# VH-VL binders against q9nrl2r1430to1533, part 153

Target 1, 104 residues: q9nrl2r1430to1533
Amino acid sequence: GGVHELSAFEQLVVELVRHDDSWPFLKLVSKIQVPDYYDIIKKPIALNIIREKVNKCEYKLASEFIDDIELMFSNCFEYNPRNTSEAKAGTRLQAFFHIQAQKL

## First folded at step 11 (VH-VL)

Design H47 (framework fv_iluzanebart)
Fold by ESMFold2-Fast, scan of step 11:
Order: sequence, then C-alpha cells, then structure tokens
Structure H47 (fold): chain C 104 residues (1-104), chain A 124 residues (1-124), chain B 107 residues (1-107)
Amino acid sequence: as target 1 above (104 residues)
Amino acid sequence: EVQLVQSGAEVKKPGESLKISCKGSGYTFEDYWIGWVRQMPGKGLEWMGIIYPGDSDTYYSPSFQGQVTISADKSISTAYLQWSSLKASDTAMYFCARHTYDFESGYYEYFDYWGQGTLVTVSS
Amino acid sequence: EIVMTQSPATLSVSPGERATLSCRASQSVSSYLAWFQQKPGQAPRLLIYDASTRATGIPARFSGSGSGTEFTLTISSLQPEDFAVYYCQQYDNWPYTFGQGTKVDIK
C-alpha cells in the first residue's frame, strides 16, 4: 500500500486522460456552456480533480478512488440521455476503467 | 511550490505584433484554467479571458473578443497572450492567474496564484 | 455582464482603527465573491474567497461577509502594511468582473 497504491492511481488516471473517450471528463462541465448542469448534478467531479486528489494523497483506500471515478460516470449518465455522444463516450471509458481497475 | 512566471517587459510601436508568456510550475499545468487580466496605468483590473491548457478550451470577455488571442502549450507548461497589431491603448500591465477548484464540492471557485505581471508599453 | 461597484473610492484610516469596505453586485452572485489586495508594483493577492473564507496565510484581522448582492471586507485593526487598493471580484457568471477598487490610505 501507500506509495505503490498512489503510483497505481496516478498511472490509471493518466491512461484515462489519454483515452479517446475522455473528452467529456477532462475538466468540470462549464456553467458558461451548460448552465443547468449544476441544478441537476449535486456532486460534480472530473479527471483533473481526481488527479489532484491523488497528487495530494487524499485517497486512503482504493475503494475511495474507485468511488470518485464511478461518481464521474454516474453523473454523466444522470445528466446525458443514452443516445448522446457524452453518454456513449462514458460507456466506453467506464468499460476501459473496469478492465484497468483490476490492476489495483 | 506553485508558481506562475511571466515574460519580461516589452516596449513596442503601434502596428507591431507581440506574444507574451506565462509559465506554470509546481503543479499539473494541463489541469488548471489560466486567466489573463489587464490593468491600464492608474486603473483597475479587467478579465480578458481564460484557457484550459488540457484541451485549449478558451473563453474571452466580450470587450476582448477579437482583440487578442489566448493560447497554451501544455508540453512546456506555458500560456500565451498575443496581439497581431498593437495600439497605444494596449499600454498596460498584464497578469496571468491560475483558477482553482474545491476538491470536496468538485467545483471551480477562485484564482489562487498570480504571475508577477508583464508591463507592455506601446508608443511611437 | 455583472457590474461590481465598490465604496468608498478612497478610505483614510488611522493605524489600529477598523476599516470597512463595501462591494455591491448588479445581480446576485450568491457567495461567489473574492477580495484581493494590490500594493504598488505588485500582483493582486487573494485575501478572501467564497465571500467569507480567508485564504491561506492571510492575517485574522481580515474578514469578509455578505451574500447575494451586498458584501463587506473588514480590517479590524489596520496596520501600516495594509495600505493598498482592494478589489472585489465575482466568479458566479462569465465574464468574471472586478469592482473599480477602494484605495486605503493610512493617516
């Protein structure tokens, strides 16, 4: 645990960020472009926030890290209808995450 | 430590082009918005625009739309502010600043770190 | 755009006295309001964010209050190093906007 766990979380976040389907998840949804997002989603999160939490050693358990990634996907599916490019990207990235998370 | 370092002072003539820089260090540059602020001599602060270096998403304040170009190169942790043709009215101090976020709420909040400023003087 | 109006334009206060600075927004900005201090030749320094949360390293004599459209920055016992220009800034809506500033002079 400890240092090796944090290295594993950082590696996984880097892989998620580099994935072709990461574009809806790189940063928080903009209020400038999507004003009603924060009326619907009460616990917003994105890969840049998760990466900073990893860098600041804020995850004490692998389950906490996994919960934040799953929250990110859950928010995507709650806000975006299934036929949207965002929801489709989320479905593919979530499947990729589940495969990679087996390494944790 | 988190630090934003801006390029040095510039003295230019009207009609010349100029590109000034803001280099971030001590954090993951691509994960934080960078904003540009103008302060004319003896005047207050004005937001010009912001850029997210991770995907180059950019927003300009309406008064600066079309007047300047904001860009970033995440591979060298540097954001830029550029003029194609300077005017005397562009004489000002220009600051860059990093936009932070709250990890608990997952929401962007405020600008926490500022560059030292770049003085641009445009005169004939 | 949301217009931020600060008052007074200039405030002269004796050392050790309380200074109270006001900031008004043309429409509600909830609590998404920051206060900055700027000394001559320096970059702005963040003092307060979320209307009332003091930034790291900022002395306890600085406090912020308010929500919606009316905000106040208070310096409970003004020190010589506190003479500066103070700006409020809303970050609730784009474009982000600053007030025009209040200059605090020490008598």
Scores: ipSAE 0.586, ipTM 0.865, lowest interface PAE 1.6, mean pLDDT 90

Design H48 (framework fv_iluzanebart)
Fold by ESMFold2-Fast, scan of step 11:
Structure H48 (fold): chain C 104 residues (1-104), chain A 124 residues (1-124), chain B 107 residues (1-107)
Amino acid sequence: as target 1 above (104 residues)
Amino acid sequence: EVQLVQSGAEVKKPGESLKISCKGSGYTFYDYWIGWVRQMPGKGLEWMGIIYPGDSDTYYSPSFQGQVTISADKSISTAYLQWSSLKASDTAMYFCARHTYDFESGYYEYFDYWGQGTLVTVSS
Amino acid sequence: EIVMTQSPATLSVSPGERATLSCRASQSVSSYLAWFQQKPGQAPRLLIYDASTRATGIPARFSGSGSGTEFTLTISSLQPEDFAVYYCQQYDNWPYTFGQGTKVDIK
């Protein structure tokens, strides 16, 4: 993408961050709190990292941006059992994302 | 450009309270951890603690737990280090630093940008 | 906590010579190690992170190597502006810890 496409990515990230279910995704999972996370998850990512990549114009295609958001949710579901607060928040935020991403 | 600007030098007496600041600019402040580092006169660097301004998640080094309070106000892109009652042994240079992460690997974290430092002198 | 030990405490080198600084961790920190340069009255400056990756704007004469418990910072051809104190810092385990520093001094 162009400048309008990058603005759309910025807007979508802001909307995800403001969502009530964004709390597990705001920042990278801390090794201080969850020491085994990085033994299981090989490509960690979070909304703060995605926002930085948007701001640095690192996404050339909308598909690259969408892939990073989907990776974030995939990591959540791989690490967290289905019945956890993290997995439930991830499910709801992912549904919200799919609706918003249709506008891209 | 990324900058961390710290508040000016302070001269205080033992028992007084103090709050110093670190203001970030040139980046999204609430998306990066901010750390505080102490350097006593003629000594090396000591890690005090870190805060994530976006949600105020905070971790203290065991040596500083209960001795200081770290806080942040993301609306004005500012992190704080606070003492309720200063001691002469708190005389030091205090640095703030931005904790970042390797966006290429998506894994490694480290401190990239530092404030200029705030000199705190506590004497009677 | 992980103790970081740097050696030597002071290294005397002439301009144009190679300087080699060592950093040892009391337990493995994998590659989660950074090197900082500090001049009197100034804030630390990041030189190397992830044991061997140069930070933006850092001259090629600075290089880092090592993994696990043994790390080295090399300055291949020391310049006058390189006389400073150098610190290693691990970020594998909390609390993060610094070495005590190596002062690179003019011979």
Scores: ipSAE 0.380, ipTM 0.801, lowest interface PAE 2.7, mean pLDDT 88

Design H49 (framework fv_iluzanebart)
Fold by ESMFold2-Fast, scan of step 11:
Structure H49 (fold): chain C 104 residues (1-104), chain A 124 residues (1-124), chain B 107 residues (1-107)
Amino acid sequence: as target 1 above (104 residues)
Amino acid sequence: EVQLVQSGAEVKKPGESLKISCKGSGYDFDDYWIGWVRQMPGKGLEWMGIIYPGDSDTYYSPSFQGQVTISADKSISTAYLQWSSLKASDTAMYFCARHTYDFSSGYYEYFDYWGQGTLVTVSS
Amino acid sequence: EIVMTQSPATLSVSPGERATLSCRASQSVSSYLAWFQQKPGQAPRLLIYDASTRATGIPARFSGSGSGTEFTLTISSLQPEDFAVYYCQQYDNWPYTFGQGTKVDIK
C-alpha cells in the first residue's frame, strides 16, 4: 500500500460509518451486553478498529483492508440469526460496501 | 497528539448540582470509549463508568449506578460527569481516561491517556 | 465484581535496587491486566498492558509478568523518579477494577 490507497480506505470507512445500517458495526460488540459473543466469535473487529488501522497505515494491500471489512460482516452473520435487525443491517451494508469497493 | 483536558476545580455545598467536563483532542473522539475514575482523598482509584461518544452507549459500575450521570456531546468532543445533588462523600479527584484497544486480541480495552483531573470539594 | 489485591501496601527500596510488586485477582482475568504509575498531584500513567506489554515511551526497567490470577510488576533498577504509587487494573470483566495500590517509598 501507498498514500493513495490509504486515502481511499479512509474515504470508504467514512462512507460506511455514515450509512444508516452501520449501527451494529461502529464499535466492538460489548461483552457487558452480549456476554457469549466472544465465546463464539474468535476474530472480532469493527469499523472503529478498521479506521484506526487505516490511520496508522497498517494496511499494506487493498486485499488486507477488504478482508477486515468482510470479516466484520462474516462475524455478524455467524453470531446473528438471519431475521435479526443486526443481520438485516449487515446484509444491506455489505451490499453497499461491494458497490463502493469497486472504486478501489 | 492525544490529549484529554478537564474542567477546573469546583467547590460546592451539599445538595447542589454539578457537571464537569473532559474534552478530547488529537484523535477521532467518536471512536474511543471515555471512562470516569474517582479518587477519594488519600485513597486509590475507583472505576465509575464508561461512555462511547459515537452512539452514547453507557455502562456504570454498580456502586455508581444512580449516583451520577455520564454523557457526551460528540459535536464538541466533550464527555461529562454530572451529579443532581452532591454529598460531602463526593469530595474527590475525578479523572477521565480514554479506553483504547489491545489490537492483538481485538476486543479488550485499557486506559491509555488520562485527563489532568478535576478536584471537587463538597462541604457545608 | 472481581477484587484486585496488591501487596505489599508499601515497599521501601533504595535507588538502584530491584522492586517487585504483586497483584492478585479474585478470579481469572486471563492477561487483561494493566499497571499504572501515579505520582503525587498527577494523573495515572499507563506502564504495562496485556500483563506484559510495555506502553510507548516506558523505560525497559519496567516489566510485567503473570496470567490468570497472579501478576507482578518488576522495576529492575529503581530511579529517583520511580518513587510513586503503582496500581494494577483488570479489564477482562465489567466492572473494571483497580487494586488498592502499592506505594514505592525511599528507604
Scores: ipSAE 0.494, ipTM 0.835, lowest interface PAE 1.8, mean pLDDT 89

Design H5 (framework fv_iluzanebart)
Fold by ESMFold2-Fast, scan of step 11:
Structure H5 (fold): chain C 104 residues (1-104), chain A 124 residues (1-124), chain B 107 residues (1-107)
Amino acid sequence: as target 1 above (104 residues)
Amino acid sequence: EVQLVQSGAEVKKPGESLKISCKGSGYTFDDYWIGWVRQMPGKGLEWMGIIYPGDSDTYYSPSFQGQVTISADKSISTAYLQWSSLKASDTAMYFCARHYYDFESGYYEYFDYWGQGTLVTVSS
Amino acid sequence: EIVMTQSPATLSVSPGERATLSCRASQSVSSYLAWFQQKPGQAPRLLIYDASTRATGIPARFSGSGSGTEFTLTISSLQPEDFAVYYCQQYDNWPYTFGQGTKVDIK
């Protein structure tokens, strides 16, 4: 049971990472490049952190995994204006995620 | 069990090129920054630069910008440090280190695992 | 670039004594300060991060304190295996910078 569930989450994270629109989400936003990000975003997260949580079996329910992915998108839309390349990439990747998540 | 294994010692002449390696195992290589640190004989530690293997995003310390090239090949979980033309002043021990990131802070916390080091000797 | 200055350059102590090592930053690094131990022929080993948090497996005799610009590493009862060079490192701002090191030597 748990091994199968972890495999499904890992597969979905791999698909998200490979997507052309994943570039804003691969790693946490750098304080070196964007120093005001952490003044605005209080619960930062990225695909590399979510992958680590999957590998450590920290998600007990599919809803917890989905919540972390949705938090990632919510942070993107909160920090980035709608006309930015980051927000546009986030919109497309979120739509892709919703289609893939139907299998969970 | 996280491990970083570096390539063996090198003895080179001034003007020669060199590429040394740092291979990660026991973790998802693409998801952690790798840093390079120089230690000249009898001296302290100096950050040279860091790379994120997942997208090849790289930052150099100002003192090393243009002097070395940092790269990574995620298909074989290996980071590289390269010189196009070595100088005697490049004689040093070179360490690679994995960067631990705390997602709560959204800021880099520390370097947790280190390679064993690669001794590079450049002499005529 | 933030300059890290360690003092003293060499500290001579006997086994069982308390050792206190100092690290000063040229500007505030908040609590984003780590301590490393390096023995001859070995890679550095992380001891303390976030100024005062011990890394996994590090003995309780090692403790860190300080914030802003002034930091200390204390070894409460020095053991024979503790004779080494100790480095502080800030990670508040890029480029990350090390102090020059303090050598803890046997008296």
Scores: ipSAE 0.462, ipTM 0.832, lowest interface PAE 2.2, mean pLDDT 89

Design H50 (framework fv_iluzanebart)
Fold by ESMFold2-Fast, scan of step 11:
Structure H50 (fold): chain C 104 residues (1-104), chain A 124 residues (1-124), chain B 107 residues (1-107)
Amino acid sequence: as target 1 above (104 residues)
Amino acid sequence: EVQLVQSGAEVKKPGESLKISCKGSGYNFDDYWIGWVRQMPGKGLEWMGIIYPGDSDTYYSPSFQGQVTISADKSISTAYLQWSSLKASDTAMYFCARHTYDFESGYYEYFDYWGQGTLVTVSS
Amino acid sequence: EIVMTQSPATLSVSPGERATLSCRASQSVSSYLAWFQQKPGQAPRLLIYDASTRATGIPARFSGSGSGTEFTLTISSLQPEDFAVYYCQQYDNWPYTFGQGTKVDIK
């Protein structure tokens, strides 16, 4: 990726982190609090991991960046029932992401 | 460069309060767990607890629960370890360390960067 | 709490010889095991993580092996700067726990 693409990924991650609904996604799910999470979710990811990958220039294509964020939401909906505060936050944050991703 | 810089040595009396610090630089402080490790004179290493500065989520080792308070101020990229009332048995070297990740698997794994240590001496 | 037991407590080795350090967990920690080196007056230095992966900048003479409950750190040709205390640490379960350490000193 170019300078424009890297700056756009960074800006979008910052916006996601600052969003009121980011709380379930800030960091990897704790095995201390949720022992069965890693038995169910085989490709865990969170905003702090994605942010580090952006900063290390590990995304070569915009599609790779988008795929990681979509994986994060997919994991949320796979683990959490629809009526949970986690799933509701995920639904709203994903909608926000889809609007912002149109600019990429 | 990633760096953790701890506050200087402390000499205290039993019953006094103390707060020591660990300041991170060269990375996004809010995105990495910070842990505290105790090493008593001539002894091995003991995990005390860990904190995630981004949301202040904190876990204590059972032997340190209620003995110390771990906190962080993300506005100045600093984590803290605090005692309300020191005991002679708190005499030790205290290290802070940054937790890292495996980007491929997405797991939190090991502590990669360490502060230089803060020596705390508690004597009458 | 997972108890980590290291053996021997002290290992005396001549420079250039192979040093083998053992670490045993009271229950399985899979491969979530790290090795640290500590010299007097210094902070611990990460050597190995995930039981067998060398950390950045660590010489090839250091190698780790094992899984489950039995782990080994090997120094293939001990150098003067390698005389130190070595700690294993599990990070599979909280609280994270260290072994008591193995002191590697000169024979």
Scores: ipSAE 0.558, ipTM 0.855, lowest interface PAE 1.6, mean pLDDT 90

Design H51 (framework fv_iluzanebart)
Fold by ESMFold2-Fast, scan of step 11:
Structure H51 (fold): chain C 104 residues (1-104), chain A 124 residues (1-124), chain B 107 residues (1-107)
Amino acid sequence: as target 1 above (104 residues)
Amino acid sequence: EVQLVQSGAEVKKPGESLKISCKGSGYIFDDYWIGWVRQMPGKGLEWMGIIYPGDSDTYYSPSFQGQVTISADKSISTAYLQWSSLKASDTAMYFCARHTYDFESGYYEYFDYWGQGTLVTVSS
Amino acid sequence: EIVMTQSPATLSVSPGERATLSCRASQSVSSYLAWFQQKPGQAPRLLIYDASTRATGIPARFSGSGSGTEFTLTISSLQPEDFAVYYCQQYDNWPYTFGQGTKVDIK
């Protein structure tokens, strides 16, 4: 049970990381490049954080994993205007995620 | 078990090039920043720069910008620090360190694991 | 660039006594402050992060406190193995900067 769930979460994270549109989501937004990000976004998250949580067995339910991925996309759309490369990448990656998440 | 293993000590002459390495194991290398720190003999610690191996995003401390090149090869989980032309003033111990996050409380970044250090001696 | 200033430069303390080390930032770093221990010939070892959170495996005698610009590392009952140089480091803003270190000498 838990072993199969961890494998599924890890596989999905790997697929998200390998996706061409993952670049805004690989790591936490840098304060060096975007100083005002953390003034606007109060619950920052990224794929590297989510993958570490998967590896530490911190997700007890599929819904908790899905919630963290959705928070990541929500943060993207909150900070970035719709016409930005970040928002466009987020839209495409989120659609890909929704298809893959049907397996969870 | 998380480990950072650095290449061995180097003895070089001024003007020579050098590339030292830091190999990560026991974690997903692509998901953590690697920083480089210089410690001159008998002196304190100085941040040189950091790199994110997953996308090669790199930042240099202003005092090291143009002095060194930081790179990474994620296929072999290895980060590099390189000089095109060494100077006697580059004689120092060089450490690599892994940058992590506080997943329990939010966005807090700190450096948790360190390599053993690479001693570089540049003399004529 | 944020300048980190440590005091005293050298602290001489007998085993079993309390050692208190100070670190001051030139501007606020919130709680994004770490403390490292370095023994001769060794790599730095993380002691405290987020100003007051003890790293895994670090003895309870080590504690950190402070926020903003003033930070303290306390060793409640100094042991012979605590002879070392201690560095504070801010990670709130780039470039990350270290203090110049406090050397703890044990008599």
Scores: ipSAE 0.568, ipTM 0.851, lowest interface PAE 1.5, mean pLDDT 89

Design H52 (framework fv_iluzanebart)
Fold by ESMFold2-Fast, scan of step 11:
Structure H52 (fold): chain C 104 residues (1-104), chain A 124 residues (1-124), chain B 107 residues (1-107)
Amino acid sequence: as target 1 above (104 residues)
Amino acid sequence: EVQLVQSGAEVKKPGESLKISCKGSGYYFDDYWIGWVRQMPGKGLEWMGIIYPGDSDTYYSPSFQGQVTISADKSISTAYLQWSSLKASDTAMYFCARHTYDFESGYYEYFDYWGQGTLVTVSS
Amino acid sequence: EIVMTQSPATLSVSPGERATLSCRASQSVSSYLAWFQQKPGQAPRLLIYDASTRATGIPARFSGSGSGTEFTLTISSLQPEDFAVYYCQQYDNWPYTFGQGTKVDIK
């Protein structure tokens, strides 16, 4: 329960998770719910995976962290048609990310 | 260290309500599915359902849909299994388990950590 | 739902011997299969996932193999602490399902 100083990557992930448009990105798309997802998407990723990688100090460069976030958005736009709720949420969250990532 | 701690044993009468708990610690509770498993006396293991605490997305096994409620309170890192009206046939050991990922592949999902179990006895 | 069938129901072996346990799925589960160990009065412990990958902290004497519908758990040189019930579980499709268990008893 206490508050601890967070790294820049951890702070950004927390902000993304708390954003209203994070819902398609909180967790990996379940193979059992969407069986064809993993036939189409070759490198699945989500915010919970990225947070664990940050916590385990697996990102050595800001570019590696940014690449994983961008992969997450790219997967969303590849799988979901443009005018779906998922694609719209992804567009808004990606714009928010680009503003915040300027601080990295 | 990752740990799931369940509430203590319960002795109840048919028709009573009950809510048992599973508290996670040592990891980001909101980022991992929690599942509930029943083991009737002398029998094997049965999946009841799973919940993702970060958004409360819940999936029940068909035989348990409508029989129990699974919920979570992420502010206290606790998942719950609840009965509105217990039956003698609900007498069992109940386990919670944390679902994990292969962080290299990103999509393999299995249950890596388990609570110690909560024994529920329902008798007149 | 996918039905998991384990055999034998009970396996009697002496310490130091090899134990081989089988698990069959009613339809293909690819490699999305886990093995668990349960000792009396304890919660299940994950041994193997993705059919053949050993979980962290699990001794090398435990090995898994197979894909599709036929899977095997092998315990080489069985230790006294290995007498337990073993369950296979598929996680390819919901609902996730367990086999009925194989009890490994001392001969």
Scores: ipSAE 0.514, ipTM 0.845, lowest interface PAE 1.9, mean pLDDT 89

Design H53 (framework fv_iluzanebart)
Fold by ESMFold2-Fast, scan of step 11:
Structure H53 (fold): chain C 104 residues (1-104), chain A 124 residues (1-124), chain B 107 residues (1-107)
Amino acid sequence: as target 1 above (104 residues)
Amino acid sequence: EVQLVQSGAEVKKPGESLKISCKGSGYTFDNYWIGWVRQMPGKGLEWMGIIYPGDSDTYYSPSFQGQVTISADKSISTAYLQWSSLKASDTAMYFCARHTYDFESGYYEYFDYWGQGTLVTVSS
Amino acid sequence: EIVMTQSPATLSVSPGERATLSCRASQSVSSYLAWFQQKPGQAPRLLIYDASTRATGIPARFSGSGSGTEFTLTISSLQPEDFAVYYCQQYDNWPYTFGQGTKVDIK
């Protein structure tokens, strides 16, 4: 193949990955560390999965990309109580995402 | 194309240190776990451990905990397997492998792409 | 750790015939089971994952079945290039574990 310009989706995902509050979202929650996670969360997703879908041109609409990011945050808030560092990081990163998504 | 390229064969003496490498290309290295597998001469496969290069999160198989060190340098897309002091029983082929995942379900647990292997021979 | 046991240790089959390989887990691994093929001097090659899903590029003659503790790999019409060692691997629990392998040899 040829060289492709970075898409708006790739730029946004890179910004999310580099954010200080991305640590709960970088990769799928480890079944080794949190075995009950997959009993509760039936549609797991993380930034690495979303970034690969972007790289493979699997998002045809901005709404599909936004839905996957929102699913990631929804999973965080479903599994983690509001007083946890995970939920607090998710709240801040989601707010950052909503501001950046206005560019899409 | 996705490739994992491992460092060349090593011939060492007991007590020596060694660090072998596995370089990924053709994909975003930071997005996938890398695992290390040992195969002793004429024997089967055994998992040693896995590392996520994006944050260096690492898990060792209990039989390899404290025997080896797994690390990664994401700036050069390379994972490492290291011994502080080799033993004759470390003579084996060592493979690296990349985790893959099901995009439809967003879940992964298996390894699809493998390096060609690094033969390590430890003898006096 | 979960122990994976394969049988038989060696299977002698003529080209064009069916080969059936078994893999048993010491406890349930649900469907989190993969099958690998390894030829002498080569790295393992993924054939089947999730017990029955064929990996990309793998010929239709390879099929997997089973769940829980008992799994089967079937090669419906063995080709000369299929003579190899086959390994099952569970990925339900850490550490991930392989079976000891079944060598498929020419009769």
Scores: ipSAE 0.395, ipTM 0.819, lowest interface PAE 2.5, mean pLDDT 88

